# VH-VL binders against o29789: the designs that were tried, part 24

Target 1, 134 residues: o29789
Amino acid sequence: MDEKTLAKMIEAVNKHMPEKTRSLAEMLKEKDPTIRAKDGNEYYIEKRELEFIAQHVDELDWPRFRIPVILEMNDIGGERVIYVRDKLHAEFIKRAFGFDRVLNGILTLYMYELPQIRRKLRTASQVIFRISLK
Below, E stands for the ipSAE of ESMFold2; O stands for the ipSAE of OpenDDE; V2 stands for 0.75 times the mean of E and O plus 0.25 times the DockQ between their complexes.

## First folded at step 13 (VH-VL; framework fv_ficlatuzumab)

Design D5 (at its last look DockQ between E and O 0.05; V2 from the best seeds 0.00; counts 0 for: pae E 13.0 > 2, off the site)
Fold by OpenDDE, look of step 13:
Structure D5 (fold): chain C 134 residues (1-134), chain A 125 residues (1-125), chain B 107 residues (1-107)
Amino acid sequence: as target 1 above (134 residues)
Amino acid sequence: QVQLVQPGAEVKKPGTSVKLSCKASGYTFTSYWMHWVRQAPGQGLEWIGEIDPSDYYTDYNQKFEGRATLTVDKSTSTAYMELSSLRSEDTAVYYCARDEGYYGDWESGYYFDYWGQGTLLTVSS
Amino acid sequence: DIVMTQSPDSLAMSLGERVTLNCKASQSVSSYVSWYQQKPGQSPKLLIYGASSRATGVPDRFSGSGSATDFTLTISSVQAEDVADYHCQQYSEYPLTFGQGTKLEIK
């Protein structure tokens, strides 16, 4: 993948970044839950994914659990890693997927670990690019 | 070596259901997602759905949702696809295919490295 | 759904000729494209993934290229055993979709 292609992908991904998050509790009550992205479009969240999340999150935390799960891609020293900054997201990822690597107080995933999460949370997770990968 | 074994053929009448099998061997069955793809005579390939044998998670092509049901039997390393309310248009070769990739991987994805030989389903009155 | 359109529908080539098969996506699929070879009476076989990566055991004469919407499978020197249908597939988004296929024959 060339630099131009990567840049386009990053732009495309960030375009779908949520304008604002919604709570798991709220969305579980809806038949066709959606989130609004920065591009102004609404995107459907799969109920089965929300239910999957709910199975691994204490019910008391459902109102505080924000959707989508944010997976922040970073480039550290030329190596791409994913930060899960949100505490509840991190706990969820740990419980659901078994990833528990913490670097500098932040749950950190490697690129090869990301697909497992994205596969299960195709709509309920978002990969964002906080910094330039160039 | 990896093998996906499917029965050769099934003949069904319209309105009935069929359950096709796919027996996997030569690899850890629960470590790879299984897909089903069909091909009508002289036509292209059509994706039906996928299943994670490890936790039975499924996802379907909306075209088949509610009519196709994917299941697995871990003890026999066998994947199943049940298709109900059969129509003549369902006449096709049905393949099971192993997924090598994952969604969200920039280098890999949902492509299929091993295929069964396919089961010819004929739906006729 | 993303529509994958292959061209041509069929072609006949002479042994040793360069073959170019095209696949066009209705929208950008980045590089999430795979190619399969399906010989008569057989199941599909993976040739290319990630638009340009050869699967294990695939001869060097097969190559894939392209990005976004336009993709190409090339056979540098077609052989008799290459007679088959060739299918492109996108896995950029669900549902996974295939092209209608291209039939390659030898003159």
Scores: ipSAE 0.024, ipTM 0.664, lowest interface PAE 5.7, mean pLDDT 89
Fold by ESMFold2, look of step 13:
Structure D5 (fold): chain C 134 residues (1-134), chain A 125 residues (1-125), chain B 107 residues (1-107)
Amino acid sequence: as target 1 above (134 residues)
Amino acid sequence: QVQLVQPGAEVKKPGTSVKLSCKASGYTFTSYWMHWVRQAPGQGLEWIGEIDPSDYYTDYNQKFEGRATLTVDKSTSTAYMELSSLRSEDTAVYYCARDEGYYGDWESGYYFDYWGQGTLLTVSS
Amino acid sequence: DIVMTQSPDSLAMSLGERVTLNCKASQSVSSYVSWYQQKPGQSPKLLIYGASSRATGVPDRFSGSGSATDFTLTISSVQAEDVADYHCQQYSEYPLTFGQGTKLEIK
């Protein structure tokens, strides 16, 4: 990939990142929960998606489960993969979707597995880009 | 510059309460969680609890449940930790510390990138 | 609670020596370990997070490694300014817990 194009992609992702994550427990109590991104915009999180997460996360963990679920896209060695680095996010994805491939302690997904997750978590998950060399 | 400013010292008698302050500056106060950690003289660090300044969610180390209360004042960007029923074993330096968490390296973790200077609480007769 | 046990409790090293500090968790914490340096009379300063990632501005002589239960902080060539207490911390589960610390002195 072109270094200039890569830099633009990284910049775009960084601008739309959440300014702050919020707990699942907190957001479940709200009628119309939102998350503010670094660009200053508020993004609606669909309540049904939070409820789907709650069904697959032990209730004792709801206060420390951070929203959004982070899906880190990497292009490593010409192969694009998805890392789920957060421990609670990884356990949730394992329970909810059955994906359990772990490489170097990180739940790792193939690109073709991403649509299944995004369909259920259209607003409650966030794809980010982290570019690794070699 | 991110700064967490705490008073240098407090002296209290056993059985009383103390409310320690931590004034934050140089960042958006409501965007990062605040934690409290103490260190008895010559001892290790002990996590007390955390607060989300945006919605006042708190969580506590079970050891301090019922004695510690974390609050914030958004208008002054100040975090507070109140500790009741003080005893001599509560003598320690009390730090506020900012959660690096999600906004840092993409590992959802509870590790602390900025610390206050600490307040020495002395509990004695 | 997850107990983090550091060893040794203290050590004295000559300038330029390689230092290895150990931290053992009472159960698996995956790679959710951080290390802090606390110089005399100062607040802790973050050195390492995620077991092996250096925080911004931390010299290359500091490195972290380990996973699951056994973690190390290595100082490849100790310098005079490295005199401090070093603490490990796990952030795998609540409550967050720290090791008791290792004191590093220069002899």
Scores: ipSAE 0.000, ipTM 0.549, lowest interface PAE 13.0, mean pLDDT 84
ESMFold2 (binder alone), look of step 13: mean pLDDT 92; pTM 0.948

Design D6 (at its last look DockQ between E and O 0.20; V2 from the best seeds 0.00; counts 0 for: DG spot H108, pae E 9.7 > 2, placed apart)
Fold by OpenDDE, look of step 13:
Structure D6 (fold): chain C 134 residues (1-134), chain A 125 residues (1-125), chain B 107 residues (1-107)
Amino acid sequence: as target 1 above (134 residues)
Amino acid sequence: QVQLVQPGAEVKKPGTSVKLSCKASGYTFTKYWMHWVRQAPGQGLEWIGEIDPSDSYTDYNQKFQGRATLTVDKSTSTAYMELSSLRSEDTAVYYCARDEGYYGDWFDGYYFDYWGQGTLLTVSS
Amino acid sequence: DIVMTQSPDSLAMSLGERVTLNCKASQSVSSYVSWYQQKPGQSPKLLIYGASSRATGVPDRFSGSGSATDFTLTISSVQAEDVADYHCQQYSNYPLTFGQGTKLEIK
């Protein structure tokens, strides 16, 4: 992927970044739950994805579990990695997918690990680009 | 060698249900997602849904939502597709297909590297 | 849903001729397109994935090209065993969708 393509991708992805998150508990009560993005549009969250998340999160934490799951892409030393900064997100990822690599106190994923998560969280997760990957 | 084996044919009446099987062999069953695709006579292919055999996570074409149910039996490496409320329009060859894929866009899907021979489902009065 | 439209619906070619099959997506699907060959009475067989990558065991006379909305499957020199229906598929977005297929016959 060339720099132009990457920049375009970053712009596109960040465009869909949530304006604000919602709780898992709240969204599970809705028939057609949505998240409002920074671009002003509302995006539907698949109910089955929320149910999947709920299966791996203690019910007591449902009100505190924020949707979407944020997957933060970073460039460290020329390598792209994904940070899962939220503690509940990290625990969920560990339980659901078995990823438990912690670097500097942050759950860290490699790019080749990301597809497993994204496939089951197409709508309930978002990849964001915190910094320039140039 | 990878094989997906399906029964040859099923005949059902409208309003009934059918459960089609797909026995997989030659690979680790739980490591690949299984899809179901049908093809009406003389028509193109239509995606029904997918299942992760490892944890039975499923996703369906909305057209079949609530009417198609995908399941697996890990002990026998067999995938199942149940279709209820059958109608004449459901007459088709139903294929199971193993997928393969890579990470791309965040809404990335998959393609199918191995297919069963298909089961002909005939729905008629 | 993304609609995949194939053209032509059918064609008859002479042995050795160059065959070009087209597939158009209703919206951009990047390069997430696969092609399948389905011989009479058989299940589909994967030919191309990622728009231009040949699957294992596929003869080099088959090639795929295209991006965004316009895709092409080319057979450089059609053989008798190439008589089949050919299907394109997008996997850029769910639900996964196929074209209506192109029937290739030999004159």
Scores: ipSAE 0.608, ipTM 0.862, lowest interface PAE 0.9, mean pLDDT 92
Fold by ESMFold2, look of step 13:
Structure D6 (fold): chain C 134 residues (1-134), chain A 125 residues (1-125), chain B 107 residues (1-107)
Amino acid sequence: as target 1 above (134 residues)
Amino acid sequence: QVQLVQPGAEVKKPGTSVKLSCKASGYTFTKYWMHWVRQAPGQGLEWIGEIDPSDSYTDYNQKFQGRATLTVDKSTSTAYMELSSLRSEDTAVYYCARDEGYYGDWFDGYYFDYWGQGTLLTVSS
Amino acid sequence: DIVMTQSPDSLAMSLGERVTLNCKASQSVSSYVSWYQQKPGQSPKLLIYGASSRATGVPDRFSGSGSATDFTLTISSVQAEDVADYHCQQYSNYPLTFGQGTKLEIK
């Protein structure tokens, strides 16, 4: 598959990325919190997923914890891996799920670890595709 | 050859509890999540909850929280659902169903690729 | 809870006709919709996942489409063996929820 086709696939998948992130502290106060995606649609975030995140994030960090939790899928040399680049997201993932594999300061997950996270955070996490091209 | 084997029927009185079984075979039991879904006669399907057999992590439909308990026995590859404080409205066919998403594509799925034949639970005096 | 509303509740079709079954979510579920076929006296069988992907062994006369809130299951040329209840399911949000079902019969 060529570089142009891969770039278009990444763009197509990333249309559901949030247009703007929102803080955990703000969303916890709302009855039916939503995130607007780049496709223009509003998507509900399940309140109990936010509460689950809050259980594993120090309350002092709630104002700067951004929703959704970003899981960045990459294809590196034929190996599909997931990066969690945001520091607060990575700390949350470590506390909530016990993953602690850090490579160059970035929490790095294997594909078989992704479903475990997504099952708990179906609305409060977002998978994005980023294929590393050289 | 994936199979989920359930007993055909159970009869219980209101106010009691039941523990339904689902014996899995043909795959590595601890690598796929198990779900429970019920269907009252002539009605739709209702999700009860899920369990990860590898560590017994569970999540429940709020409607059943406090009444349903999901467990597994890894040594026999058997999933269980216990439902307490039975009422006549709990009369239904109860299915166990396997979630493909754990070892499927990178995407988690949450769709049910294999279903048991169901156990008919009848709750009546 | 996300309510999945199916329409019609039932229908009777002649062999070879095109069937369109609808499923509407009470809020956006992106593309996280599956469809199941449940023949009389049987457990459900997966037809479609991800709104449009056919499960292994499902004939290509079955197709799914839709996103956000509006989803369809299409049977391009109905066969006698397609007599069943059809259920949609969302898996965007907990709890996982199903539509009430659509009953398909052959006239």
Scores: ipSAE 0.006, ipTM 0.604, lowest interface PAE 9.7, mean pLDDT 84
ESMFold2 (binder alone), look of step 13: mean pLDDT 92; pTM 0.942

## First folded at step 14 (VH-VL)

Design E1 (framework fv_ficlatuzumab; at its last look DockQ between E and O 0.06; V2 from the best seeds 0.00; counts 0 for: pae E 8.5 > 2, grease 19.1 > 18.9, placed apart)
Fold by ESMFold2, look of step 14:
Structure E1 (fold): chain C 134 residues (1-134), chain A 125 residues (1-125), chain B 107 residues (1-107)
Amino acid sequence: as target 1 above (134 residues)
Amino acid sequence: QVQLVQPGAEVKKPGTSVKLSCKASGYTFTKYWMHWVRQAPGQGLEWIGEIDPSDSYTDYNQKFQGRATLTVDKSTSTAYMELSSLRSEDTAVYYCARDEGYYGDWLEGYYFDYWGQGTLLTVSS
Amino acid sequence: DIVMTQSPDSLAMSLGERVTLNCKASQSVSSYVSWYQQKPGQSPKLLIYGASSRATGVPDRFSGSGSATDFTLTISSVQAEDVADYHCQQYYNYPLTFGQGTKLEIK
């Protein structure tokens, strides 16, 4: 990956990170729910995606389930992997998609598994980027 | 209903400039990058450049650097491409195309899930 | 610039035949290849991304394969509606580049 492509990706991650997460329960009550990103813009979250999440999350957990679902990309030794660190997010992904690979207590996905999740959660999930330095 | 609407045709003389428009609707305009791609008659596709509507960050194919200028108007959800010093070789259909954006998945993108119908630019004396 | 070279330039097939279209990159592009279908008089339509993933709404008869430098688009049983130009594109590095296209016709 060249330095220009990396800089574009880092910029995208920085400006699209949520400024404030919102609960699933709160957003399900809204007609046109949004998330404010750090760039100051509000981005629509598709209601059907929130409903999909709700179908796989116990209703008792809806107030504590934070939107967006965080998918943390890591570049470890030249290999890319996705961590799902939030426990409610990880349980949701296990139930909705069947991914259950846990390493050191963290649900871990391969890059080729990401499109399956993104097709269902295009607006309700957020990829963030971590650089692993040695 | 994602739509990218472009004017059908433009006719220009060599040495002039043109500003082509692309009106987006059916999605959050600032979430997805916009690209411009052209196709000369009977030829393949050629990438011109890209713009992030959220902050107007641009990058260009070196071939067009200095002649092409990409802009957006966020208030009307419209992307623009201006091409200066037109030559007959610039005769082509010019498409705007939506990148699957960086929000939520910065490694996905650079492939185009929705295209405008294209504007035929004819440059002739 | 990464050059994407498609072969053949054109071909004519009978209905129901299997079609294989090739795209070769001048250097490794990993799996960052997409394929587009462009019917006469229309804009391109995304078929395949990531070398092998079908875009939403694309019929199962279309499949993609390959990695590094050699990529293929396969149509398992050609239908009349598949008459089009087919383009590959790499998105591994700037500038984004397309192959010159392959024209598919029905005999």
Scores: ipSAE 0.012, ipTM 0.618, lowest interface PAE 8.5, mean pLDDT 86
Fold by OpenDDE, look of step 14:
Structure E1 (fold): chain C 134 residues (1-134), chain A 125 residues (1-125), chain B 107 residues (1-107)
Amino acid sequence: as target 1 above (134 residues)
Amino acid sequence: QVQLVQPGAEVKKPGTSVKLSCKASGYTFTKYWMHWVRQAPGQGLEWIGEIDPSDSYTDYNQKFQGRATLTVDKSTSTAYMELSSLRSEDTAVYYCARDEGYYGDWLEGYYFDYWGQGTLLTVSS
Amino acid sequence: DIVMTQSPDSLAMSLGERVTLNCKASQSVSSYVSWYQQKPGQSPKLLIYGASSRATGVPDRFSGSGSATDFTLTISSVQAEDVADYHCQQYYNYPLTFGQGTKLEIK
């Protein structure tokens, strides 16, 4: 992947960054659930994705489960990895996808694992980028 | 060797439903997503939807949302596509296709490395 | 939806000639483009993926190139067995979409 492509991808991802999260419980009650992004626009969340999440999350936790699922991209030791910092998100990812690698107390994904999640959470997950200050 | 086997043809009346089958062999059925693509006579290819056989997660082309239903039988390694409220415009060859792609970048997207022979669906009164 | 437009719709070439098929995306699809060959009465067969990678068993006379919006499938020296419809596909975004196809015939 060239720098131009990467830049375009990052720009696209940042455009859809959520301003605020919403609960799984409230969104499941809506016909056309949306999330407001930082750009001020509302983006639709696919109901099937929410239902998929709900299948792997205890119903008691639905009010606490925040949408979108945040996938934080970080550079660690020269390797790009994804952090899943939210505890409920981490448990969901473990249960739904079988990923349970924990580094420094944080569920950590490799880049090659990311597409498996994204294809089932195309709208209900968001990749964010943390700039390395090293 | 990977094989996707489909029946040759189906004939249906408008307003009815059809359930097409695709039997997979030569690979681990649950490790690859299955897609359905159709081709009207003399036309291009049109993507219908996809299914993960491992947990039956599905995604559909909005054009077919609510009318197409994808399912699998893991015990027989068979994928199914049911299409309801059939119209004459649904006359086409329907293919099942196994997807392939790279898990390496942060974008998702897939192409099709193996195809069934297709089932000709004819919808006519 | 991303629209894939192929050109020409059809062409007839002489044996041994260089053939160039074009595919244009309505927006950038990076390199997430595949090409399929569909011979008469047969199912599509994967030729190219990732815009320029040949699938297993594909003759080296087939090559793909392009990025962003403009893509080409090239046959360096067309053979009789290359008579087919050729389809491009993008898998950059859902829904997955195909071009309308290009019909290649031999004079």
Scores: ipSAE 0.701, ipTM 0.885, lowest interface PAE 0.8, mean pLDDT 92
ESMFold2 (binder alone), look of step 14: mean pLDDT 92; pTM 0.942

Design E2 (framework fv_ficlatuzumab; at its last look DockQ between E and O 0.45; V2 from the best seeds 0.00; counts 0 for: pae E 12.5 > 2)
Fold by ESMFold2, look of step 14:
Structure E2 (fold): chain C 134 residues (1-134), chain A 125 residues (1-125), chain B 107 residues (1-107)
Amino acid sequence: as target 1 above (134 residues)
Amino acid sequence: QVQLVQPGAEVKKPGTSVKLSCKASGYTFTKYWMHWVRQAPGQGLEWIGEIDPSDSYTDYNQKFQGRATLTVDKSTSTAYMELSSLRSEDTAVYYCARDEGYYGDWSEGYYFDYWGQGTLLTVSS
Amino acid sequence: DIVMTQSPDSLAMSLGERVTLNCKASQSVDSYVSWYQQKPGQSPKLLIYGASSRATGVPDRFSGSGSATDFTLTISSVQAEDVADYHCQQYYNYPLTFGQGTKLEIK
């Protein structure tokens, strides 16, 4: 990963961290759904992105599927990877994008796979940065 | 050598539809997103929408939702934009533009590294 | 929608002068800004992405800077071939939006 891309990801984490997640089922019924971020502002979640998620998630799971989809960036031994720890998020990612690499029970993405997801989930996903002790 | 080839001009009457084409060559068509952007005479650029040629996933500027339809033909590496219920205000140059968001690159994309030459659409009676 | 406001609307410069073009976003767009050059009668050409990275083949007299809401395109020494409209674009959130453009002319 080049340093400019890493810097952009770190900056995004600080600003867009949600105060609370919201249910997919709840947000699908709203005309202009939003998420309140730690900065105190409400950020629009594109309805089409929620519908894309819904297309790949069993309807019985919609009430428990939390928005945004969390993409956790980690440094592990000098390698940067993305963990998808939430089980419903992981199953969604597998169905929608075909990524199926599991490491220690956690769906694991390479950095070059991140743009493919962010592109379809620009507002409905959130990158966070954590140091994970594996 | 990346090229996006568009027809030079189209003339249409109000209330009709147009389907504009954009023929891509010099790269793997399904690995890059295609966008459509228009520019009315003497005015700025306006984003219409995007399509992922690999699976035909689309997203549209709300302003064009319901009037614009983006499609691709993978066998000919051609993108299409159909605009319905034409009005005189739709008179503009319509560009196709390639998104740099190549899979496996660290770029997030959404900026346009190659543009077609544009099709001038004139809507008048 | 994020509004991108460019200034000035137009300007005329002598050859060799330093040019500064401004672009202001209505909210933070981080560094997700690109700049395009559009010569008369031509399609736009990418100059800068990521606020400051030059696209392939772009002369080093073009540079970009800025973050959050305030962005600048600088041409260190204007050449005759730089006569064009210049557009900024944000790609932080949908819909993708462009500034209204700045027209650069040679006196």
Scores: ipSAE 0.007, ipTM 0.576, lowest interface PAE 12.5, mean pLDDT 85
Fold by OpenDDE, look of step 14:
Structure E2 (fold): chain C 134 residues (1-134), chain A 125 residues (1-125), chain B 107 residues (1-107)
Amino acid sequence: as target 1 above (134 residues)
Amino acid sequence: QVQLVQPGAEVKKPGTSVKLSCKASGYTFTKYWMHWVRQAPGQGLEWIGEIDPSDSYTDYNQKFQGRATLTVDKSTSTAYMELSSLRSEDTAVYYCARDEGYYGDWSEGYYFDYWGQGTLLTVSS
Amino acid sequence: DIVMTQSPDSLAMSLGERVTLNCKASQSVDSYVSWYQQKPGQSPKLLIYGASSRATGVPDRFSGSGSATDFTLTISSVQAEDVADYHCQQYYNYPLTFGQGTKLEIK
């Protein structure tokens, strides 16, 4: 990932950082579902993205599936990777995108894989950053 | 060689629907997103929507939401755009266009390296 | 929606002259801008992507520059075959949007 792409992602994170998550089930029932950000604003989640998620998640898990999908950026051994810590999120990502790499028990994505997810989850996913203390 | 083949023209009455086709060849159909763009006579280009042929994921310009439907037939490598409730203002050349943005490459995506020849849709009573 | 505004709407130049086409975005689009050439009766053809990267097969007389909101397509020495409409496009955010186009003619 180049600096420009990273800058864009950082900007997006700063603008749309979620305050709380919502369930897929409840959001699917809404005409114009939104997520409240830390800045107090509500941001719309694209219904098509929720429907896309729903296609790859067991209906029984819809009440437990939290939106947005959290994509945690980390520096591991000098390499930037993305952790998908939530179990349902991880299963979804595996089923929908075919990513199943697990490091230290956590679904792990490379930076070059991230755009595939973000393109289909522009609003329903959120990248967060963890500062390396090493 | 990449080719996108579209029919030359369609004539429809207002209120009806049209389904335009775009047959792709010369590349792996499911690896590239397909877009639809139209151009009214003497006007600029207008993006309608996109589809991932691999799983039929779609995204639309809000202007066409609910009226345009994008689909694909993977067996024939053909993309389709159906536009309903046709109006005279829908008269335009409709292009299919391949997204050069390779899956996984954010910085090089969302522009169009190959275009069909376009289908002229005329909507008139 | 991000609005792309091109200028001028049309221009006529003499062979061999330097041509500069402008495209302004209503907000920053970084370098996520492409340019297309559309000759009469033909489909658009990709010229530039990433604001300044020349597509394969495009003559080196074509160049793109700019960032954020202001972009330019330059033809260092215009040729007869360059008569066309030129379109800029942003792909920074959805929906993808185009400029209204610039018509280039030769005197």
Scores: ipSAE 0.563, ipTM 0.853, lowest interface PAE 1.0, mean pLDDT 92
ESMFold2 (binder alone), look of step 14: mean pLDDT 93; pTM 0.948

